# Ledger of designs, part 66: VHH binders against EKC/KEOPS complex subunit cgi121 (cgi121)

Target 1, 174 residues: EKC/KEOPS complex subunit cgi121 (cgi121), of Schizosaccharomyces pombe (q9p7j3)
Amino acid sequence: MILPLFPETQVHVFVYENVSNCAAIHEQLISQNPIYDYAFLDAATILYKKQVYSAIIRALEDRRDEQMKTKTIHSEVILSLSPKTEISSAFRQFSMTKKSKNIVVVKIDSKLTEEEEFERLDKLVEGNRVEFSDEELQKLIDFKVLKKNYKLDPSTLENPLASILSSIALRGYS
Short names: E, the ipSAE of ESMFold2; O, the ipSAE of OpenDDE; V2, 0.75 times the mean of E and O plus 0.25 times the DockQ between their complexes.

## First folded at step 9 (VHH)

Design pd22 (from pd1 with S104T; framework vhh_7n9e_1; at its last look DockQ between E and O 0.93; V2 from the best seeds 0.77)
Fold by ESMFold2, look of step 10:
Structure pd22 (fold): chain B 174 residues (1-174), chain A 123 residues (1-123)
Amino acid sequence: as target 1 above (174 residues)
Amino acid sequence: DVQLVESGGGLVQAGGSLRLSCAASGFTFSAYAMYWGRQAPGKGREWVSGITWRGSSTLYASSVKGRFTISRDNAKNTLYLQMNNLKPEDTALYYCAAGLFPYTTDEADYDYWGQGTQVTVSS
């Protein structure tokens, strides 16, 4: 996919359910294996496509403007999901862990078609690909985790989109 | 309580310039992407331009690119559209809009709209 605001940057987002090898993937990420150069998010933290794309757009803007706080564009997406500026908190709250079961995987600066990128990713992830859609994301979300990550109260939890998108937009500026 | 109030429209000769303003109140302006649209007499609405939260990214309809410049001043809660080299086909009611998603041409995604300011370009 090419975002209109970043016409030279190809982005792909994949969703996997029932992933059995998150611990192995996590070890490769710690080792900084370049084959695993993706953002691996815990799907329990992602409710909307717009949530992911807003974080991607913010990360890309920060890269262009030389305001990134993390080492890679993929780690910057993870930070950009967070309402808080602390990098370690963002990773703890949004990254895939060794115990994750469902994941959202983001590739930025892809030189491959969606299907070609999927073929590479599918060799790394032992799970079932599902559509990146609000319908599928809603099956995988943990609303207790969402509430904690964005500090939602009962009224905002009924319609959290505005709170989530505002948090992504305002991090570091509110 | 939310208001978007456009100003700066008027009558101008072809080739001239106008600067539109959109004053915002009642919401956190810096959390919203902002947009300009227009509606010509007897025509449907046309998306004109959009700008992200802090102004880092802008996008334009092909019909206005190179002639119009969108900008925002978050300290003043104000959105702007500088319109240069105006043409008679730019004649329209110009309105601003706000949406939480940082870019869309789909008006269904907008949360707030202004009433508009008339721009009339004479030949």
Scores: ipSAE 0.545, ipTM 0.806, lowest interface PAE 2.0, mean pLDDT 91
Fold by ESMFold2-Fast, scan of step 9:
Structure pd22 (fold): chain B 174 residues (1-174), chain A 123 residues (1-123)
Amino acid sequence: as target 1 above (174 residues)
Amino acid sequence: DVQLVESGGGLVQAGGSLRLSCAASGFTFSAYAMYWGRQAPGKGREWVSGITWRGSSTLYASSVKGRFTISRDNAKNTLYLQMNNLKPEDTALYYCAAGLFPYTTDEADYDYWGQGTQVTVSS
């Protein structure tokens, strides 16, 4: 995807369901293996494409403005999904874990095409690729997790998108 | 009750300047990307400029880049457009819009619209 605000930045987002090797991926992330330089998110926390893109835009703005709070653009994407400024909380809320079953993977600054990244990720992730679409994401979301992460109540249930995007925009400024 | 109210339009001579304001109420202004668009008589709507949540990113249509400056004051819930070196071709109704998603030039992402303020640039 090309973002009008960042036309020179390559952005790819992938969704995998029924992933059987999350524990192995998690170990590679802890060891900071550069082959795994992606943002690995638990799909239980992601409801909309716009949720992911809003976090990406926030992270890219912070990188450009030299205001990143984390060490990599991919960790900044994870932080940017959170309504809170605490880095450890954001990672607990949104990152994949050894027990995750469905994941969303974000790649920024890829030197590869989307197809080449799919080929590469299919070797790293033991799961089924699905389309990055609101329809597919809604099959993988855990609404209890979403409600907890964004502090949603019954009054926001009819428009969770607005609450989620507002939380991402207002992190640190509300 | 959501409102976007534009002001600051008027008649100005070519080469002159105007500052437009858009006063927002009824929603959390700082959570929204803000936009200026315009419509000249007998023409379709044209996107002019956009600004993200706190002003970190701005975009401009090629026709106004270098002459117009978009800015915002979140404490005042107000969006601005400073227009310099105005041309007769800038004559249009100028309106502001708000969108939660900062994927910016697509009007389908706009949630709220103002009614507009008229700018007329004479030769």
Scores: ipSAE 0.737, ipTM 0.860, lowest interface PAE 1.1, mean pLDDT 91
Fold by OpenDDE, look of step 10:
Structure pd22 (fold): chain B 174 residues (1-174), chain A 123 residues (1-123)
Amino acid sequence: as target 1 above (174 residues)
Amino acid sequence: DVQLVESGGGLVQAGGSLRLSCAASGFTFSAYAMYWGRQAPGKGREWVSGITWRGSSTLYASSVKGRFTISRDNAKNTLYLQMNNLKPEDTALYYCAAGLFPYTTDEADYDYWGQGTQVTVSS
């Protein structure tokens, strides 16, 4: 996929459910294995496609403007999901863990087609690919985690998308 | 009470310039991407330009690219559209819109709308 704001950057997003090897993937991420150069998100923390795209756009803007807070574009995506400025907090909030069962995987700067990238990623992830859609994401979300991550209350839960996108946009800004 | 109020429109000769403003109130301006659209008489709404919430990224319709410049001042809660080298085909009601999604050309994603300001370009 090509974002109109970044026509030279190809982005792919994949969703996996029932992933059996999250612990193994997590170890590779810790070791900074270049083969795992993706943003691996816990699907339990993702409710909307626009949430992911908003984070991606912010990360890409930060990179373009030379204002990245993290070392890699993929880590910047993870940070960009968070309403908090602390990198460690963002990773705890949104990055996959050893205990994750469902994940959202983001690839930025891909030189491959979506199908080709999927084939590559499929060798790394032992799970079932599902559609990247709000419908599928809603099946995987943990609302307890979501509420915690974005400090949602009964009022903001009436329109969680608005709250989430506002939080992403306003991170580090007042 | 959310408001988007456009101003700066008027009558101008072809080749002239106008600067539109959109004053926002009632919402957190810096959290929203902002957009300009226009509607000519007898025609549908046309997307003109968009700018992300921090002003880092801008995008333009092909019909206005190189002539129009979108900008924003978050401290003033104001969106701008500098229109240069105006053409008769630019004649339209220009409206601003706000959306939380950082960029979209789909008006369905917009959250708030202004009433518009009339721009008329004479030959």
Scores: ipSAE 0.880, ipTM 0.927, lowest interface PAE 0.5, mean pLDDT 95
ESMFold2 (binder alone), look of step 10: mean pLDDT 86; pTM 0.863

Design pd23 (from pd1 with S104A; framework vhh_7n9e_1; at its last look DockQ between E and O 0.96; V2 from the best seeds 0.81)
Fold by OpenDDE, look of step 10:
Structure pd23 (fold): chain B 174 residues (1-174), chain A 123 residues (1-123)
Amino acid sequence: as target 1 above (174 residues)
Amino acid sequence: DVQLVESGGGLVQAGGSLRLSCAASGFTFSAYAMYWGRQAPGKGREWVSGITWRGSSTLYASSVKGRFTISRDNAKNTLYLQMNNLKPEDTALYYCAAGLFPYATDEADYDYWGQGTQVTVSS
């Protein structure tokens, strides 16, 4: 898809459930294998599409403004999900791990159609693709993790989207 | 108590300029993307422009692109719309809106609305 704010940048987001090779993927990420040039997120930490898109937009803005805190646009997406400024914290909070079962995969600057990118990514991920929707994300979320990552309390849990998006927006700018 | 209060509207001749302001209070302004919309008589609401959290990105409807400029001052909790080369078809009630989602052209994504300020452009 094309974000109107960034018409020259194509973005794709995919969701996989029951991924059997997360450990292998994680090793490739650690090794910085260029074939795995994606943002691999733990789906347990993602509740809304708008959460992902907000992070993407912030990352793209940071890149455009030459204010990226991380080395790659994909790592910046991961950082942008976090209410914390520390890169290591953001990765611990939101990046997939060897123990992940479900993942959200973000591709920035794709030159391929969504279908073509899916075919490419499908060779890397051994799992079932599901729709990138709030409905599907809601099935995969771990609310314990979500509450921890965004410091949600009973009051903010009434509208977690608002809290999440506020956290993303205010990171380092409070 | 959340408030968005627009000002700066008025009567202007075609080709003229106006600068609208939207003063925000009651919420964390810098956490929200801000938007301008308008509603002409007998017409539905129309998205005009949007600006992201820190003002890094802006977007405009095709009908106002090149003529209108959206900006914000987070220190003052204020949103602005500079309108140049105004046309009679720009006549409308202009309202500001706030949304946590950084890009919204649909009012369904807005969280707060102002009451609007009237802009009338005479031929």
Scores: ipSAE 0.890, ipTM 0.932, lowest interface PAE 0.5, mean pLDDT 95
Fold by ESMFold2, look of step 10:
Structure pd23 (fold): chain B 174 residues (1-174), chain A 123 residues (1-123)
Amino acid sequence: as target 1 above (174 residues)
Amino acid sequence: DVQLVESGGGLVQAGGSLRLSCAASGFTFSAYAMYWGRQAPGKGREWVSGITWRGSSTLYASSVKGRFTISRDNAKNTLYLQMNNLKPEDTALYYCAAGLFPYATDEADYDYWGQGTQVTVSS
């Protein structure tokens, strides 16, 4: 996918359910193995496609404007999901862990088509690919985690999109 | 109450310039991407330009690129459209809109709308 705001940047997003090897993937991420150069998010924290794309757009703007706070564009996406500026909190709250069951995987600056990137990723992830859609994301979300991560009031939890997108937009600039 | 109020429209000769303003109130302006659209008489609405939260990224319809410049001043809660080298086909009601999603060329993704300001470009 090419976002109109960044026409030279290919982005792919994949969703996997029932992932059995998150511990192995986590070890590769700690080791900074370049084959695993993706953002691996816990799907329990992601409710909307727009949530992911807003974080991606924020990270890409910050890279272009030389305002990134983390070492890679993929780690910057993880930070950009957070309402707070603390890097360690953002990773704790949104990154895949050894105990994650479902994941959202983001690739930025891909030189491959979506299906070619999927072929590569499918060698790394032992799980079932599902559609990147609000319908599938809603099945995988943990609303208790979402409420905690974005400090949602019970009244906003009925339609949290505005609160989530505002948090992504305002981090560090409110 | 949320308000978006456009101003700066008027009658101008072809080749001329106008600067539109959109004054925003009643919401956190800096959390929103902002957009300009236009509607010619008897025609559907047309997306013209968009600008992200902090003004870092802009996008233009091909028909106006190079002639129009979108900008924002978050301290003043104001969106602008500088229109240069105006053509008769630019004649329309110009309106601003706000959306939380920073890539929203689909009007279904806009949250707030202004009433518009008329721009008329004569030959």
Scores: ipSAE 0.622, ipTM 0.837, lowest interface PAE 1.6, mean pLDDT 91
Fold by ESMFold2-Fast, scan of step 9:
Structure pd23 (fold): chain B 174 residues (1-174), chain A 123 residues (1-123)
Amino acid sequence: as target 1 above (174 residues)
Amino acid sequence: DVQLVESGGGLVQAGGSLRLSCAASGFTFSAYAMYWGRQAPGKGREWVSGITWRGSSTLYASSVKGRFTISRDNAKNTLYLQMNNLKPEDTALYYCAAGLFPYATDEADYDYWGQGTQVTVSS
């Protein structure tokens, strides 16, 4: 996908359900294996396509301004999902864990085509690939996790899109 | 109440310049991507320009690129469009719009709209 406000940047987003090897993937991320240079998100934290794209756009805005808080664009995407500026909290809230079952994988600035990234990721991830769509994401979300991560009250939890997107846009600003 | 109020339009001769402003109130301006669109007499809406939350990225329709500059001042809750080297074909009602999701050209993602300010370029 090309984002109109960042036409120079190639973006791929993949969704996997019923992943059986999250512990193995997590170990590769801890060892900083360059083969795993993606943002690996726990799908329990992602409700909308717009949530992921807004975090990507926020990370790209911070990169263009030379205001990234993390060392890689992929870690900046993870930070950008969080309403707070603390990096380790963002990773605890949104990154996949050893116990994750469904994941969202983001690749920015890929040198590969979408088809080539699919082939590569299918070798790394032992799960079922599904469409990146609001319908599929709504099957994987954990509303308790979403409520906690974005500090939603019961009234906003019923229709949280605006709260989530504004949190991403306003992170670090009053 | 949410409001977007455009100003700065008027009559100008070809080759002239105008600076449009859009004053926003009733919502958290800095949480929204902002856009300028226009509608010429008897035609549909045409996207003109877009700007991200902090102004770090801007995008322009090919017809205005190099002549128009979009900018924003989040402290003043104001969006601007500097229009240089105006052409008769730039004659239109210019309106601003706000979108919480910064996609730029997709009007389905615009949450709020202004009523517009008329720009007329004579030759």
Scores: ipSAE 0.741, ipTM 0.875, lowest interface PAE 1.2, mean pLDDT 91
ESMFold2 (binder alone), look of step 10: mean pLDDT 85; pTM 0.854

Design pd29 (from pd1 with T105S; framework vhh_7n9e_1; at its last look DockQ between E and O 0.92; V2 from the best seeds 0.80)
Fold by ESMFold2, look of step 10:
Structure pd29 (fold): chain B 174 residues (1-174), chain A 123 residues (1-123)
Amino acid sequence: as target 1 above (174 residues)
Amino acid sequence: DVQLVESGGGLVQAGGSLRLSCAASGFTFSAYAMYWGRQAPGKGREWVSGITWRGSSTLYASSVKGRFTISRDNAKNTLYLQMNNLKPEDTALYYCAAGLFPYSSDEADYDYWGQGTQVTVSS
């Protein structure tokens, strides 16, 4: 996938359900294994494709503008999902953990086709790939987690898109 | 009460310049990507330019690239379009639009539209 705003940057997003090896992946992320250079997100925190793309676009803008706060573009995506400026809070709230069951995986600056990147990723993740779509994401979300992460009240939980996208847009600027 | 109000249109000779403004109210302007579109007499709508919520990224239709400059002032809740080297084919009703997603050329993603300001370029 190529985003119109960043025509030289190929991005792939994958969704896996029923992942059996999140603990093993987590160990590889802690050890900073470069083979695992992706953003691994807990799908329980992701409700919309636009949520993920907004965070990606913000991270890419921050990189281009020399305003990144984290070491890698993938860690910057994780930060960009958060309404808060604190890096550690963003990672606790949005990153895949040892206990995660479903994940969203983002690759930025890929030199591979979607199929090639999937084949590579599929060797690392033991789970069932599903479509990156709002329909599939809605099946995997935890609304209690979403409410906590974005401080939603009952009325905004009914249609949280505007509140979520506003939080991503405004972090650090309001 | 959301409102987008364009101004700055008018009659101009080919090769001339105009600066359009779009004043926004009733929503958090800095959370929105902003766009200019136009509609020529007897034709459909055409996307012209877009700008992300803080102005970091801009895009232009190929027909206007290099001649038009989109910008925004989030402190004044105002979007601008500087139009230089105007041509008769630029004659159109120019309107602004806002979308909460940081960028889309798909009108289905836009949340608010202005009424437009007429630009007429005589040769």
Scores: ipSAE 0.634, ipTM 0.842, lowest interface PAE 1.6, mean pLDDT 91
Fold by ESMFold2-Fast, scan of step 9:
Structure pd29 (fold): chain B 174 residues (1-174), chain A 123 residues (1-123)
Amino acid sequence: as target 1 above (174 residues)
Amino acid sequence: DVQLVESGGGLVQAGGSLRLSCAASGFTFSAYAMYWGRQAPGKGREWVSGITWRGSSTLYASSVKGRFTISRDNAKNTLYLQMNNLKPEDTALYYCAAGLFPYSSDEADYDYWGQGTQVTVSS
């Protein structure tokens, strides 16, 4: 999907439902354990594949152009999902928390195959792996969280895709 | 009302140059990836070039790479295509298109289309 723009960059996206060890994962992220070098997102905030890929493309462009605002490509993906420029706001809005139940995990620049990353993540994440698809994401979304994060009004909730993608594109230019 | 209006087409001799413009109105131009496509007489549509939100990434069809340059001016809501070293096989109706997803080669992902401007390259 993004490979034509960045053919040399490996991108993997994984979705887990009913995760029981989010608190343990969160502690590993705080301690900056390199084994957990991924973008761990709360699935309550993600409605579309295009939402995730748009944020990834934005982050990869910013990295290539030497305009990243965060320390890692994975944190830049999290920032790129947000309509706001403030880094701490983006992390509060989109990152998994100790109380998350379903998560979306993004890996950029993997030296492993997709199958090898699945095997690795299945050992770190205590939950059920599901396909990265709009259908599966729509089962996990929290529309109240989505509305708050992208400041959607009732008229845009019926088809929020345009508002979400516009917000990602316009961050810092509105 | 959403509009994409192309201009700058015309008759040009082989080896010549043309600059096409696409003026956008009725939507937030800077939120959209922009594209140029073309359709030669009696043939299907061919993707020519694409550009992301602020011009950080551009892509070209192999047939035009090195000869055509896509660019955009978000302050003016305008997309450009600089066409150099034109060939008779570049003769086509050139149209612009807009898509919210930052790049897709699938035309089904394009949200808006222009009517096109005719480019004719004589031998």
Scores: ipSAE 0.742, ipTM 0.869, lowest interface PAE 1.0, mean pLDDT 91
Fold by OpenDDE, look of step 10:
Structure pd29 (fold): chain B 174 residues (1-174), chain A 123 residues (1-123)
Amino acid sequence: as target 1 above (174 residues)
Amino acid sequence: DVQLVESGGGLVQAGGSLRLSCAASGFTFSAYAMYWGRQAPGKGREWVSGITWRGSSTLYASSVKGRFTISRDNAKNTLYLQMNNLKPEDTALYYCAAGLFPYSSDEADYDYWGQGTQVTVSS
């Protein structure tokens, strides 16, 4: 898809459930294999599409403004999900791990159609693709993790989206 | 108590300029993308411009691009719209809006709305 703010940047987001090779993927990420040039998120930490897109937009703005805190646009997406400024914290909070079962995969600067990118990514991920929707994300979320990552309390849990988006926006800018 | 209060509207001749302000209170201004919209008599609401929460990105409707400039001052909790080379077709009630999602031209994504300030451009 194309974001109106960044018309020259192709963005794709995919969701996989029941991924059997997360450990293998994680090893490739650690090794910085260029074939795995994506943002691999733990789906347990993602509740809304707007959460992901908000992070993507912030990352793209940071890149455009030459204010990225991380080395790659995909790592910046991961950082942008976090209410914390520490890169290591952001990765611990939102990046997939060896123990992940479900993942959200973000591709920035794709030169391929969504279908073509899916075919490419499908060779890397051994799992079932599901729709990138709030409905599907809600099935995969771990609310314990979500509450921890964004410090949600009973009052903010009444409108988690607002709290999440505010947290993303205010990181380092409070 | 959330408030968005627009000001700066008025009567101006074609080719003239106005600067609108939108003063925000009751919410964390810097967490929100801000937008200008307008509604002309007998017409529906029209998106005019948007700016992301940090002011890094801006977008404009094709009808105002090159003539209008959106900006914000987060320290003052204020949104601005500089309108140059105004045309009679710019006559409308101009309202500001706030949304947490950065960025959307869909008013369905907006959380807060102002009451608007009237801009009238005479020929």
Scores: ipSAE 0.895, ipTM 0.936, lowest interface PAE 0.5, mean pLDDT 95
ESMFold2 (binder alone), look of step 10: mean pLDDT 84; pTM 0.843

